# Ledger of designs, part 30: VH-VL binders against f1rd40r3617to3795

Target 1, 179 residues: f1rd40r3617to3795
Amino acid sequence: FNISVQSGYEAISQELCVVTCLKDLTSVVDIKTSSRPAMIGSLTDGSTETFWESGDEDKNKTKSITISCVKGINASYVSVHVDNSRDIGNKVTSMIFLCGKAVEDLCRIKQIDLDSRHMGWVTSELPGGDHHVIKIELKGPENTLRVRQVKVLGWKEGESIKIAGQISASVAQQKNCEA
Short names: E, the ipSAE of ESMFold2; O, the ipSAE of OpenDDE; V2, 0.75 times the mean of E and O plus 0.25 times the DockQ between their complexes.

## First folded at step 14 (VH-VL; framework fv_dusigitumab)

Design v3 (at its last look DockQ between E and O 0.72; V2 from the best seeds 0.67)
Fold by ESMFold2, look of step 14:
Parts: C-alpha cells; sequence; structure tokens
Structure v3 (fold): chain C 179 residues (1-179), chain A 119 residues (1-119), chain B 111 residues (1-111)
C-alpha cells in the first residue's frame, strides 16, 4: 500500500461505516435454460405463480439453468424457488450448483436434496471473486420439472463500498445498505 | 483443437448395414453428446439422433427408429452410427457433430462419410 | 417438405447486406433456441449462430441472428465472395415426431 485514504479518515472521522450491500442482479445477468427458453420470463418476473417447465428437448438429458455474468458483476448468492406441493407431476428433488469461468470449466460447489413436498427457496453461496458462469443442474422423478423463480444477489464493481482497509469516496457515514 | 475424424467412404448393397465411426480429440469425449446428421447430394440436412457418450443413452429420430443404432467406445473416444436395412434413399453423406454444452447446437462437425447404396 | 421454411436462394453484391429468413411455428422457433449453420461448397456445416443471436469464437460480427415470434433471421453485412454457401436454420421441434429440424437451406450467391 501507499498512504491510504483510510489513514486520513482515521484522523478526522472513525465513525465511517464501510459496508457492501447485496443487490438483486437478476435483471443484469444472462439466463439460459436447457429447454423451453420462451418460458425464461417466468423465472425472472418476480412471481411464484408462474413457472418455467422443462421441455421434451431435454427429457432424457440433464435439466439446467445457466447464469452468465459480464465482467464487473460479482454474484454472491443464487436462489431457486420450487414448489413440489403444487407441481406434483414436475417435482425437483435434487439441485447441483456449479460455477466457473466458462461452461466447460465448472466446479460443483453444492448439492441439495429436496423432499417431495418442498416449497420455497433453495440458496447457494457462491465462491468469492469475479465468477462468469453459474449452472444449476436439476433432477426430479418425472420427465419434466418446474422452477418458479431464480434470483441472483451480489454487487457491481464501482457501485459497492469496499470492505476492510478501504473507504468510500464519500467521507459521510453510510446509512442503510439494502437491495 | 477439437476434432471429429470419421471413417472412410462406404459402398453398400440394398439390405446391408453400414457402421460409421467418429473419433473425437481435443476435448473430454464423455462431456458432450454426439449427434448424427445426414445429407443426400444437393439436398438439406436431416437429423438422425443423439448419443450420450458417458451413459450410452440414445434418442433416435422417428424416421430412423428401428434401423439406427448409436454407440461408443469411451476408451478410444469414438462414437459409432450403424444404419441397417439400407435402401437407395439412404445414399448420403453422414456427419457426426458434437452438441454444445447447453444442448442442440452442433459446434463441431466431422468431415463426413459418404455412403452409397447401389446394386 | 421442411418444417422450417427458408427462401431457396438469395443474392447480393460484395459489400452489401442480406437477410435470410427462417419461418416455423409455436412448436419450434416460437418456443426454442434457434441455430444457424454455414455450409461452404464441398464441406461440412459450420456453426454460425447459436441461442438465437450468439456468435461462437471466430465468427465475425458482420454475422448476426435474431428471432421474433415464430420466425428467425440471419443477417450478413459486408458480403464477401467467400460467403457463397448454403445456410441452414435449425431448432428443436416438439410436434408429433419430436426432434431436431432444419430448414431446407438458402443458397447465397455473391455476384
Amino acid sequence: as target 1 above (179 residues)
Amino acid sequence: QVQLVQSGAEVKKPGASVKVSCKASGYTFTDYDINWVRQATGQGLEWMGWMNPDSGDTYYAQKFQGRVTMTRNTSISTAYMELSSLRSEDTAVYYCAREGWDYYYFDYWGQGTTVTVSS
Amino acid sequence: QSVLTQPPSVSAAPGQKVTISCSGSSSNIGDKYVYWYQQLPGTAPKLLIYDNNKRPSGIPDRFSGSKSGTSATLGITGLQTGDEADYYCGTWDSSLSAGVVFGGGTKLTVL
């Protein structure tokens, strides 16, 4: 380090709060499905009354949702909403979360098994850094399955206040950081 | 560096079978489905089906159901397509193609294998 | 004939632009990703556009794809004589005989 802005602010104000606030990044990432991309809008419309239902093109293949982030987008969490209580012929009983720089270079980071009556959000924390691709592999006992919503939480470079050892360009105290 | 190299041209009589090979290199063979597509001279493309090299699972186009078999040998990174009960209408160039990671686009193609069915 | 309808041929001079249409239905283009392939004379097809409008590495940006409703369009600007080829759209069709379908192909002549 050179002499940092932190040193100057320590002398003047020690009450500055530096916090990174998670934002809903779902509208600024690219979302691809393994089938029926015409239904992708149902994943991002903010409603659990609509759904993406997998199609016959991936009936005998692994079903997936793939999220691609452009440079400068730092995804921290991905969440998937399923409702096996309503979607009785289209259940999701397993999710595998993968991430990496490209689709051919993915590492598995989490596997979750869901019971046949699960309803609600399933969330995976993502490894730190500038991740380019997140993939959710979905399995169920039927030929097709349904997902009701997807959310991506994180921050954009240049909009988030850095943590520890840095201070914002603003010398004013941060109030609330909310998405 | 991804490459699909197919076996050589075949001349067959009606009623015979043909087995075309497709050797993959430059990628992990078991990570991508292999599709087979044929093209009669001066005509369009016709999809025949896919095979998953990891599981051996297959899905055949209805037109070829009962006549086509798609297999692989993972130890030599090679896919195979066998078409039985050949007719003159089966005269075509047969391509293997690697399916992209997110299905149903064919990002790399073999050079093609000409199969001629004639008396 | 083909589930996906393409014009049989199009032509234009070097440097001009051309579009190639692909007309389908709600069981295919209206519901699925569309792909485009270029086939130069005597060669295997080559992927040109995937996922409606994405270019693989090595495909110049003068090639573009779009989709609206049950139709897809390939656009080519700055035509070169090396672009003379057959062009095919492709997608999945969910009708009775579910599977991959291709358009009949469009022969591009650069005059």
Scores: ipSAE 0.664, ipTM 0.843, lowest interface PAE 1.8, mean pLDDT 86
Fold by OpenDDE, look of step 14:
Structure v3 (fold): chain C 179 residues (1-179), chain A 119 residues (1-119), chain B 111 residues (1-111)
Amino acid sequence: as target 1 above (179 residues)
Amino acid sequence: QVQLVQSGAEVKKPGASVKVSCKASGYTFTDYDINWVRQATGQGLEWMGWMNPDSGDTYYAQKFQGRVTMTRNTSISTAYMELSSLRSEDTAVYYCAREGWDYYYFDYWGQGTTVTVSS
Amino acid sequence: QSVLTQPPSVSAAPGQKVTISCSGSSSNIGDKYVYWYQQLPGTAPKLLIYDNNKRPSGIPDRFSGSKSGTSATLGITGLQTGDEADYYCGTWDSSLSAGVVFGGGTKLTVL
């Protein structure tokens, strides 16, 4: 699954728009989990066939995935893939996205409930700025839960992310909504 | 500044109970679990269990199940650990410790409470 | 006795490097984060290393942590007299009686 997110666009002329194309920054961020850190690799291996499964450490607690961005990395979106249809006994029914400059100062930016058969990506937009810490709090009906993938989209400082495209503003908006 | 201040030293007889308090300040009390760890004189650290100040949920080490009770008073940001049926081997310094923003590590500790069990 | 095994004591001269080992098993260190605590004489433990190799604010870079397999190591370079203390590794053990476990502690003496 390839996620392409258009973070923004501006109209330069009647038929020409500049589209901001975000990059996959997952490989350059630091990821921590509330349990079983040995399985973190499964979250970023590009496969929805593998997964991170929470362990005994957080059996009776909220599970979490924490993403820390390094200097020069600007995260714009974070996406989490879950498959409740496959992960029987390990379902995710609640996600809370938090973001801040430090782990001590996180603010809730999104909360979503998932049905027992949800399969797919859940995405949260992140506030502007650098040096983000992103925490995803996860809950489910069982003692353990599974997450298949995590993806961070954004841009690196010093890199141009503007792409000239001959698309109308309306088309750009539509693509953004479909992303 | 995060601080955990514990109650004073206790001297108890075998079979009695002891209740140690731990007052937290410098952070939102209900946002972090409180753990209790004891250390006998000249010995290592021994984990006793955790208590969630928000829900009141607890999880105790198997060794202390049935004898330990961890509670809290949120209005005064204070955690309590009560140990019953005291034995001489319960003589130790008892620490409350704040669990980090992630689990099962302790980023702040109380100063410790010495509990002496003697006939 | 302790679930995690540490040497009882280590010693080195000022300015030297010392390492403290922490040996566990697949049910603890093998798939968990390892933490290290420093306990100065007569004081409460202090968090020294978290998440295997990260330093909390205020901890100098002379302290380092590493993990491989079912073992962890604390490294201290440029040893100072003030480093004389007991050091404990800690993690979570996933057994029938799951919980936080500590090493037996290592007394570091600065010669």
Scores: ipSAE 0.643, ipTM 0.837, lowest interface PAE 1.2, mean pLDDT 91
ESMFold2 (binder alone), look of step 14: mean pLDDT 92; pTM 0.944

Design v4 (at its last look DockQ between E and O 0.74; V2 from the best seeds 0.72)
Fold by ESMFold2, look of step 14:
Structure v4 (fold): chain C 179 residues (1-179), chain A 119 residues (1-119), chain B 111 residues (1-111)
Amino acid sequence: as target 1 above (179 residues)
Amino acid sequence: QVQLVQSGAEVKKPGASVKVSCKASGYTFTDYDINWVRQATGQGLEWMGWMNPYSGDTYYAQKFQGRVTMTRNTSISTAYMELSSLRSEDTAVYYCAREGWDYQYFDYWGQGTTVTVSS
Amino acid sequence: QSVLTQPPSVSAAPGQKVTISCSGSSSNIGDKYVRWYQQLPGTAPKLLIYDNNKRPSGIPDRFSGSKSGTSATLGITGLQTGDEADYYCGTWDSSLSAGVVFGGGTKLTVL
């Protein structure tokens, strides 16, 4: 399966294959939490030593992180870092990833259960780039839970990095991508 | 078009109970929490609690614990608030309000139900 | 006594600007999202600002919100006589009796 993106080059009868290199877009998206928004900086500071901890305003409710993209920002992957081995009283045991054009039109794209010892990133590939809202629904056995980082990977409209060759969808992020 | 339509005014004696209804339309009733807020004449707003229409879970403001019950009937998209052991200080307009998506604000309000408690 | 402190009233002429303050604490405004409601005489409250500074659809951009530390501010520019109303800030408070709290309200008079 071949992809191509024409960027700064004249068209020719032979198709040039171009890979759009994914960039960290986390700093240019809007992030909202279901509780304790004062701790959002801990989700985006590049550290898995800090955390967002849900508050009592969403006690006994599903906790969530909602990411909104402005026009021209195309999210391709969203990743969430959880450490149940350190966050013993604040575990995350379920994640649901949703996306859509608006918060009222979200569709579930991935659901996973996490074991009580999970440590690391959970990643969802996002469907084609016309969505503007990503929501992660989180559940755990305690009244509060912790998330240690969020990362959004994608591309800005009109920007690309070319890599010669053919790339399958499963290889697109790894093959010779550089920032 | 989202609407919350409440039941009519009530007059009660001290010690009685009142049950106010709130019928939702224009959205999926079970997707959004319903909150209840009251306002005495010439006074500010006072939050009473929330109810999750999907699960039936509730959270009551401490002031109303033991006197308030919030329920729903999902078949008719209707939320209810019952306040017992009424006192004259409970005379107020009672509003239902829908929590916005992610629990942070009340985006749609009912028209209010006046409850008068007098001897 | 309201947990959130607002001035009881403000006034200005048509076309002018006003601000309405809302002072709280680290257990509410300092840690939580702020919202603002407009209540016209004889009506239910209406959402005016959510998430500190966002406007719902249909609210003109002459209404604005901001937050700094434990205080929030509602700004209204280009005042119109139809803006005459009571304005309430609201947020979640995590103190002893955790729940939603409102400011005492600010009556705006457009002279």
Scores: ipSAE 0.653, ipTM 0.832, lowest interface PAE 1.8, mean pLDDT 87
Fold by OpenDDE, look of step 14:
Structure v4 (fold): chain C 179 residues (1-179), chain A 119 residues (1-119), chain B 111 residues (1-111)
Amino acid sequence: as target 1 above (179 residues)
Amino acid sequence: QVQLVQSGAEVKKPGASVKVSCKASGYTFTDYDINWVRQATGQGLEWMGWMNPYSGDTYYAQKFQGRVTMTRNTSISTAYMELSSLRSEDTAVYYCAREGWDYQYFDYWGQGTTVTVSS
Amino acid sequence: QSVLTQPPSVSAAPGQKVTISCSGSSSNIGDKYVRWYQQLPGTAPKLLIYDNNKRPSGIPDRFSGSKSGTSATLGITGLQTGDEADYYCGTWDSSLSAGVVFGGGTKLTVL
């Protein structure tokens, strides 16, 4: 199973059929993990066949992936891919998405429980404003867990992201759901 | 501002126990793990273990298993480290340290507590 | 004795650049974040570098950290007299007795 998400769309105005095209910003953000940072590359290599596996550093602790956005980068969505059907003994059963200006002042924006057989992307919309840090807290029934991919969608300041008349709001929404 | 204030110096006999306190302020006590690190005179740093103030969970370095107990009183934001069966080799400055949000880095330290074990 | 190996001492004149090495193995530095601590004489350690190369607030950019393979390096440019201290690298060691480990410490003398 391989999903390549190159861009996303947001409807700005239904009346004018203006859509905002979001870009994949994963390559321009800084990613940190609570353990085994050497495996971070697996989170962004575009393959669901590779994974980050938590280590003993965060054994009996909440695992986390932290995304830091540089100036000029505006993240709109964050997506996490897990495969509990394949990752026996390393399942993710809970995700908490947090965001804020600093790691010390994060606000919870989404919490989701995952089925023991969940396979696929979990996406959180990010609130508008100056959120420079995104943290995903992860829990599972075992001492370790695996995450396959992380993706950040958004826009860069100074770039035109408005696309007029190319797609309807409904089509844009559909594309977002397929992403 | 974040502060960790430790109890005063201790002098103990071999075989006795010592309990050092570490009072935290300037942040939510239960949100960060407390670690203990000791340093013998003129020597390096030695990690002893961590304690989660929220759950009370602990993890001790193997060297101290069976001799160290880390506890907390959340009502007064205070962590405790008790070391039993003291030996002369346990003479050291003992530090409490707050573990950072993403673990294993210690961003704030207590001032240290000198523990002297002598006959 | 220490799991991580540091030179016992380094020295340089004010304004110079110094580097402090920290050597480990695949079970620690190889796949873990490295931290550096500064300990001024008679004081508690202070966090200097975390996540291999990040500086906490208040730490000047004269201090830098890097990691390659199973080794880490602390760099100090524009050396000042106030930099005279002991410096410790630290990380997590994934062995049978997993835990936080420190280097033996490096005494930096400003000549």
Scores: ipSAE 0.765, ipTM 0.870, lowest interface PAE 0.7, mean pLDDT 92
ESMFold2 (binder alone), look of step 14: mean pLDDT 92; pTM 0.937

Design v5 (at its last look DockQ between E and O 0.75; V2 from the best seeds 0.75)
Fold by ESMFold2, look of step 14:
Structure v5 (fold): chain C 179 residues (1-179), chain A 119 residues (1-119), chain B 111 residues (1-111)
Amino acid sequence: as target 1 above (179 residues)
Amino acid sequence: QVQLVQSGAEVKKPGASVKVSCKASGYTFTDYDIEWVRQATGQGLEWMGWMNPYSGDTYYAQKFQGRVTMTRNTSISTAYMELSSLRSEDTAVYYCAREGWDYQYFDYWGQGTTVTVSS
Amino acid sequence: QSVLTQPPSVSAAPGQKVTISCSGSSSNIGDKYVYWYQQLPGTAPKLLIYDNNKRPSGIPDRFSGSKSGTSATLGITGLQTGDEADYYCGTWDSSLSAGVVFGGGTKLTVL
């Protein structure tokens, strides 16, 4: 979280700038899959060599990964790693990101179609505000699909660093805050 | 308040069919699958299948393939299960249930419909 | 003859703890979420535990669920006479006739 100032003929007094470093919060959120929960460890182990593969309990249903955040956890981004070049029989060609306060009241925030050769991370910025649940709906051309990693980035209450900043009067310059 | 209200008890002869209704209220009927489960007197639970009220899609347990049909009427928020070629071993209480938010659990159940098959 | 095996009955005194086991296989409990249902006499089943160990709203924390390998366990502490019921585990089974399976049920008696 940074605030930029304008250059030119403007002048300001002391300005407070708060810098919050994003952290990998994946280990402190609850993750549910629509099928085959025995493979959830492959989503969170930090490796793109392992995978979660959907099971037959959600065959003919929308596949999903649902993330629930406890109090004090503020998720800012969610990222999903798929590799359609390796997972040729288990491709993911569409993702829908949803979030909300409860599972029954989710709003769609992003929809992405993926190329049949997509390799890498797909990221959604999460809207500001009070949300506890993130859901990723997944589609592909086969009855099963694979996801190789999930990451949740954000901040924990009490980990922010508050830094006061000041810029020169009379002639203003472009400055960037560093964390 | 989520509620599933089923039709009344039925007495049938072997070879007949029965159609049980399940009227939903207190939620958006088309948003959740309807499951059907039966229980013979003093016995355990036996899953029969599910029906998606939005699309009308179904998935039947193998044991009931060819004898069961699950349908709905979305204008009155009502699901139906029809079981044909009845036998005495089909005597049971038949339940409808709502599948929970993210599949695979049954969060609300109807009161049950007793079906008796006897000569 | 159930795919999931439960003891047919358990009993304990009020205030004590009981556990109810549910044994399955790698095609069900070992790979899938487990659910528990309570059926009080003369009533429809009621969801007690979902997703192995989560409680729906309104279920007191003296009910708990756990899973290890191909087995699941329902725990009830602070046993009350109102807990007399049949208890069923349930899950998805991926064997030849894929679908929802239930355990045979466990009758809990509070003495």
Scores: ipSAE 0.718, ipTM 0.859, lowest interface PAE 1.5, mean pLDDT 86
Fold by OpenDDE, look of step 14:
Structure v5 (fold): chain C 179 residues (1-179), chain A 119 residues (1-119), chain B 111 residues (1-111)
Amino acid sequence: as target 1 above (179 residues)
Amino acid sequence: QVQLVQSGAEVKKPGASVKVSCKASGYTFTDYDIEWVRQATGQGLEWMGWMNPYSGDTYYAQKFQGRVTMTRNTSISTAYMELSSLRSEDTAVYYCAREGWDYQYFDYWGQGTTVTVSS
Amino acid sequence: QSVLTQPPSVSAAPGQKVTISCSGSSSNIGDKYVYWYQQLPGTAPKLLIYDNNKRPSGIPDRFSGSKSGTSATLGITGLQTGDEADYYCGTWDSSLSAGVVFGGGTKLTVL
């Protein structure tokens, strides 16, 4: 599964639009989990067939995935893939997205409840700026839970992310909504 | 500035109970778990368990199950650790510590409380 | 006796480099984060390294942590007299008695 997120577009002419195309920054961010860090690779391997499963060390605690952005990295979106239909006994029923400049000063930016059969991506928009710390707090009905993938979309300072497209404004908007 | 200030030294007889307090300041008390670790004289660190100040949930090391009770008073940002049925081998310095933001590590420690169990 | 194994003591002269090993198993160091604590004589432990290789604020870059397999290592370069202390590795163990475990501690003597 490949996520393509368009952060915005500007209509320059009748059929010419400038589209801001975000990049996958997952490989350049630091990821920490509240347990079983040896499985972090499964979160970023591009496969929903693998997963991170929380361990004993956070058995009776809220589980979390923490993403730290380095200087010059501007994260715009964070996406988390969960498959409760497959992960019986390891379901995620709540996600809280927090963001800030430091771990000591995080603000809640999104909260979502998931049904017991949820399968797919959950995405949160992030505030602008660099040096973001993003924390996803996860809860489920069991002692352990599974997350399949994490993806960070954004842009690097100094790189152009504007592309020219020959699409109508309406089509561009539709594509943005479907992304 | 984050600080954990513990109660003073205790001298107890075998079979008695001891309750050590740990007052937290410089941060939101309910946002971080409190851990308890002890250290016998000249020995290493021994983990006892944690307490969540918000929910009151606890998790104790198996060795202390049934004998340790960790509680808190949120109104005064104070954690308590009570150890009952004291034995001579319980003689140690007892530390409270703040668990890190994402668990597992203890980023701030109290100054320690010496508990002596003797006849 | 400790779940994690450390050398009981290490020593070196000022300015030299020392390493302290911490050996565990697959139920602890193998799939967990490793932490290091410094305990100066007569004081409470202090967090030195977290998440295998990260330094808290105020810890100089002379201190480093690494992890490989079921073992972790604390490195200290430019050894100073003030570094004389006990050093403990710690992690979570998922064996029969799940919980935080520490190494036996290593006494570092600056010659």
Scores: ipSAE 0.775, ipTM 0.873, lowest interface PAE 0.7, mean pLDDT 92
ESMFold2 (binder alone), look of step 14: mean pLDDT 92; pTM 0.936

Design v6 (at its last look DockQ between E and O 0.62; V2 from the best seeds 0.56)
Fold by ESMFold2, look of step 14:
Parts: sequence; structure tokens; C-alpha cells
Structure v6 (fold): chain C 179 residues (1-179), chain A 119 residues (1-119), chain B 111 residues (1-111)
Amino acid sequence: as target 1 above (179 residues)
Amino acid sequence: QVQLVQSGAEVKKPGASVKVSCKASGYTFTDYDINWVRQATGQGLEWMGWMNPYSGDTYYAQKFQGRVTMTRNTSISTAYMELSSLRSEDTAVYYCAREGWDYQYFDYWGQGTTVTVSS
Amino acid sequence: QSVLTQPPSVSAAPGQKVTISCSGSSSNIGDKYVYWYQQLPGTAPKLLIYDNNKRPSGIPDRFSGSKSGTSATLGITGLQTGDEADYYCGTWHSSLSAGVVFGGGTKLTVL
């Protein structure tokens, strides 16, 4: 595929629109928490009113949420919702996003510090491709911490049509077009 | 391949201490916690605690608090467990085990070190 | 004795299916991941199932794990003589003296 349109496409030749449609893939990825997996449903239920709270099994360890995408799942963004203004004794003040093809080969892709009153989403863009493992390391001043929602946005192979972006002069990317 | 190789059998008198070593190979030693588990003859498994080889942080099972010390030497990828004030009921096989990346399960185990406490 | 209760023994013929139960509480199995270990005679334990139902590389799919409420189950299909071993469930137990706990173990005999 090139910038130039070949004569073989003459019958359907018109300016191609690059459509990058992101879907919520959270329900099709594997999610593991460092503690209290019974509460994982609160991370993925689409509500920021519920929470996962870390347990005593990782009180003296770094808390984490690990997301595993199988082949064919192309995660583009991961977002984490934290509400330190509500979660007074369970604040999250540091997040580190790591990504790789396997848990033993993760690279840090983003680090962010959150103030003690942070309320909202923290988003990391992910490297291109599929079959990612994404790890979110979480720290806070207390023995436990809370996360209220996790979302993974991207696309599944065979469900997105993508054309080189310069073939259409009026291309507009549709972020988050699946709702 | 991941391997944990432990020191040889020990025979001790009551009141003595024992220090068991566990040499790791085939992975980055500082990336995974090391746990210690013991098993008396004909009995089940008993967890003793964990040690983080990167930081040296430890967490001990309450039963062993005050008697157990878990350490490491990162330059030779070796974990240690020392149990003091030995009694005959401490006679057991002692295992080191690597904790999985996502905590609390043990994906590789050492071959075990038999410690016999006898007067 | 053990916070997690397993039957002391179970037996079945080659080719059959067997299940091994592990009963706990809301302070452990009900709230935490469950793991299973196989210990062949004279050897160290080996991880068989982690995170309730996941298999490490090299563990055949005839081994399965599940949990419901405060109880977990290890399933073994296509039973082979080489499966004779002790099987332990394990999990984290939340208490004043929190830590990893194992079931008492189940001896599997293949008749």
C-alpha cells in the first residue's frame, strides 16, 4: 500500500478515510491485582463509585494491577481512576505504567505523581502492537490504597480498518468511537 | 532455566542455630521475592515468611517472629534463612521458593534442606 | 491443625477423573487467590495451579482449578499412575497473624 492510488482500485477509488476506532476492551483482557482479587469486579464494572482496595497480602509490598492482552488484542491506552478526595485513608500518590510482551521484560513507559486530593483518570498511551502485558505499580502513604476503575482502549484484529493517513486529505481520527 | 539450589543437610543440638542457603540461577535474582517453607516428616507445608532480595525487606510468619532471620547476598544471588533457639520440633525439610511475579504463589522450589535437631 | 481443610486421601482408577476439595473461609479463599501444589514422593512441591485456575507452562490441561465461595477444587482428568502424590492448596489468610496457609494435603492414590 502506497500514497499513490493504483488503477486496480478505480471502480471503488475515492478518498479513503483513516478510521482509528477505539473500543473499550476491558472485558476481554485478563486483570490481576496484587491483592484482594475478590474486588476486581469493582475495577471493571464501569463505575467510579466502587473500588478495589489492596489487602494485607501486599501491605509490605508494591501494589499493582496487571493487564494481559492475548494475541489479536491491540491495546492503545490504559486509564486508571483514583479518588484521593474520597479515599482518605487509601490514597494513591504514585503510579508507574510498565509495558512489555512478558512480565519479566517490562519497561517503564510513564510515571506520574498524584497529589493528595487528586480525583480523576490517569491515562498512559501504550506502544503499538498486540499481546501486551501492562503493569500499573501503585504507591501511597497508607498501608492500603484504592483504585476505582480501570479501562483498556484499543481494537481487535479484524474489527478495525486502517488506511495510511496521508491518502485522505480530510482524515479525522475518531478517538473512543466505541462507547 | 530457573533453579534454586540449597545447602546440604544439617544436624544441630537444641538451642543452636541453623542457616540454610538458597542459590538462585536462570533469572534476575532481585526481581522476585524468596519464601521459606518447612515440612516435618509426614506432615504438611508450613510457611515461614518472605524476603525481598532487592531491598532486603522481610515479613515473617507470627509463629517464627523473633526466631527467624531471612537475608541475602545479591552479588552471588543467594538467599539465607537462619532459625535460632532450635528445638526438636524444628526437625524438618526446609525449602526456599521463588514467589511469582504477582505475589503469594511459589513457582519454583529448591530441593529442600533437611535439618535434624537432636540431643 | 490447618485453616484450610482438605480430605486426607482420595483414590481413583487410571483414566478417571478425581477432584480434591479445599475448604476455607471469607478471610482466605473467599477473598484471595488460591494455588495448588503437587508433591511427588521424596521431592519438593511443584506449582500446579495459580490464581485459582491458571496453569504454569508445562502443566497439562487435564489439571484444572476452580473456586466457589470459600471453597476451592483441584480437578485431575485422565488419571495416570504418575499422578500419585500429595496435593496442597494454598492461599493468604487474613488474621492478626496474617500469612500464607496451606491445606493439610491430600494423598492421591491411583489404583
Scores: ipSAE 0.709, ipTM 0.855, lowest interface PAE 1.6, mean pLDDT 87
Fold by OpenDDE, look of step 14:
Structure v6 (fold): chain C 179 residues (1-179), chain A 119 residues (1-119), chain B 111 residues (1-111)
Amino acid sequence: as target 1 above (179 residues)
Amino acid sequence: QVQLVQSGAEVKKPGASVKVSCKASGYTFTDYDINWVRQATGQGLEWMGWMNPYSGDTYYAQKFQGRVTMTRNTSISTAYMELSSLRSEDTAVYYCAREGWDYQYFDYWGQGTTVTVSS
Amino acid sequence: QSVLTQPPSVSAAPGQKVTISCSGSSSNIGDKYVYWYQQLPGTAPKLLIYDNNKRPSGIPDRFSGSKSGTSATLGITGLQTGDEADYYCGTWHSSLSAGVVFGGGTKLTVL
């Protein structure tokens, strides 16, 4: 799966190769953090130079980022950017992705452990259906941790995102960038 | 439906201990932290601490450090709050409250337990 | 006495609008979520507003919350006699070793 700052691509292997160009839906979803909500803007500003840092509110608890999708928005992927190499004393060593219809009825869909030097995006595919709540649970060795970016990729109902053709994901991405 | 049912009223002498129970139902007990909040007669709310029913981890307000102990019995979905070395100023209604999924707010409350400390 | 400051009392006639303020500091309300609780006489508190401005299920849209800087406000429109209660704001206080703090409470009287 290729992820970029503004879009993602999924290739479906069929008789005719179909490339789906997913939209960045980050700006149309609601985001909540377990602490320091004033820093939420740093998660979606398109820069890995800024970050959300958890606060005292959850220093002895699991940290979390919760994404709520409105009707008509279909999230396909959620991606979280972490830089443990830069965020000394604020490292993330565990991520759990959960999704569901409501915050009280979430199912775990992915769990990943990160090493102390991890830098980059961690992505989870979201199951199809009416799953409009996504929660990322975060743990680290220190009292606080940092997350640099959150990205939600998917599609809006009523919009066509399929590109017909026998092209590679890289070529499709190039065409999108040149368009 | 979510319910928190607390034990009955208590009358204690100064220096004694009181243990209040809070039985949870209608949800997975171990998935939500339990907080305790007290309220003296005619006064405001005072947070005492939280307990994680899954791990048993606790965190107490500094004011109650050394005197309060929060525990749970997961087999019967019951949380406990024990306050020792009781003083007259500990006379209050004590509430257990479920912490919301995203922390910090209390979405369900017990009916309260009146604890009276008098000589 | 309370970390968060609320007016001790407010009053209005049925059908009117009332606002209840909650003033804090950068160490509590500043960059944190604010919550509101309604406590009817002789009952346990009930969650009224969470995350500054969200209503739990069952809370009518007559109730609203807002936050600006280090202050929060609860709004009640179309005041009803059943709204007579104590109202508490709450948040987290980073200076008190990660403790939840409440306002002193506001008694709302419906005239």
Scores: ipSAE 0.377, ipTM 0.772, lowest interface PAE 1.8, mean pLDDT 89
ESMFold2 (binder alone), look of step 14: mean pLDDT 90; pTM 0.924

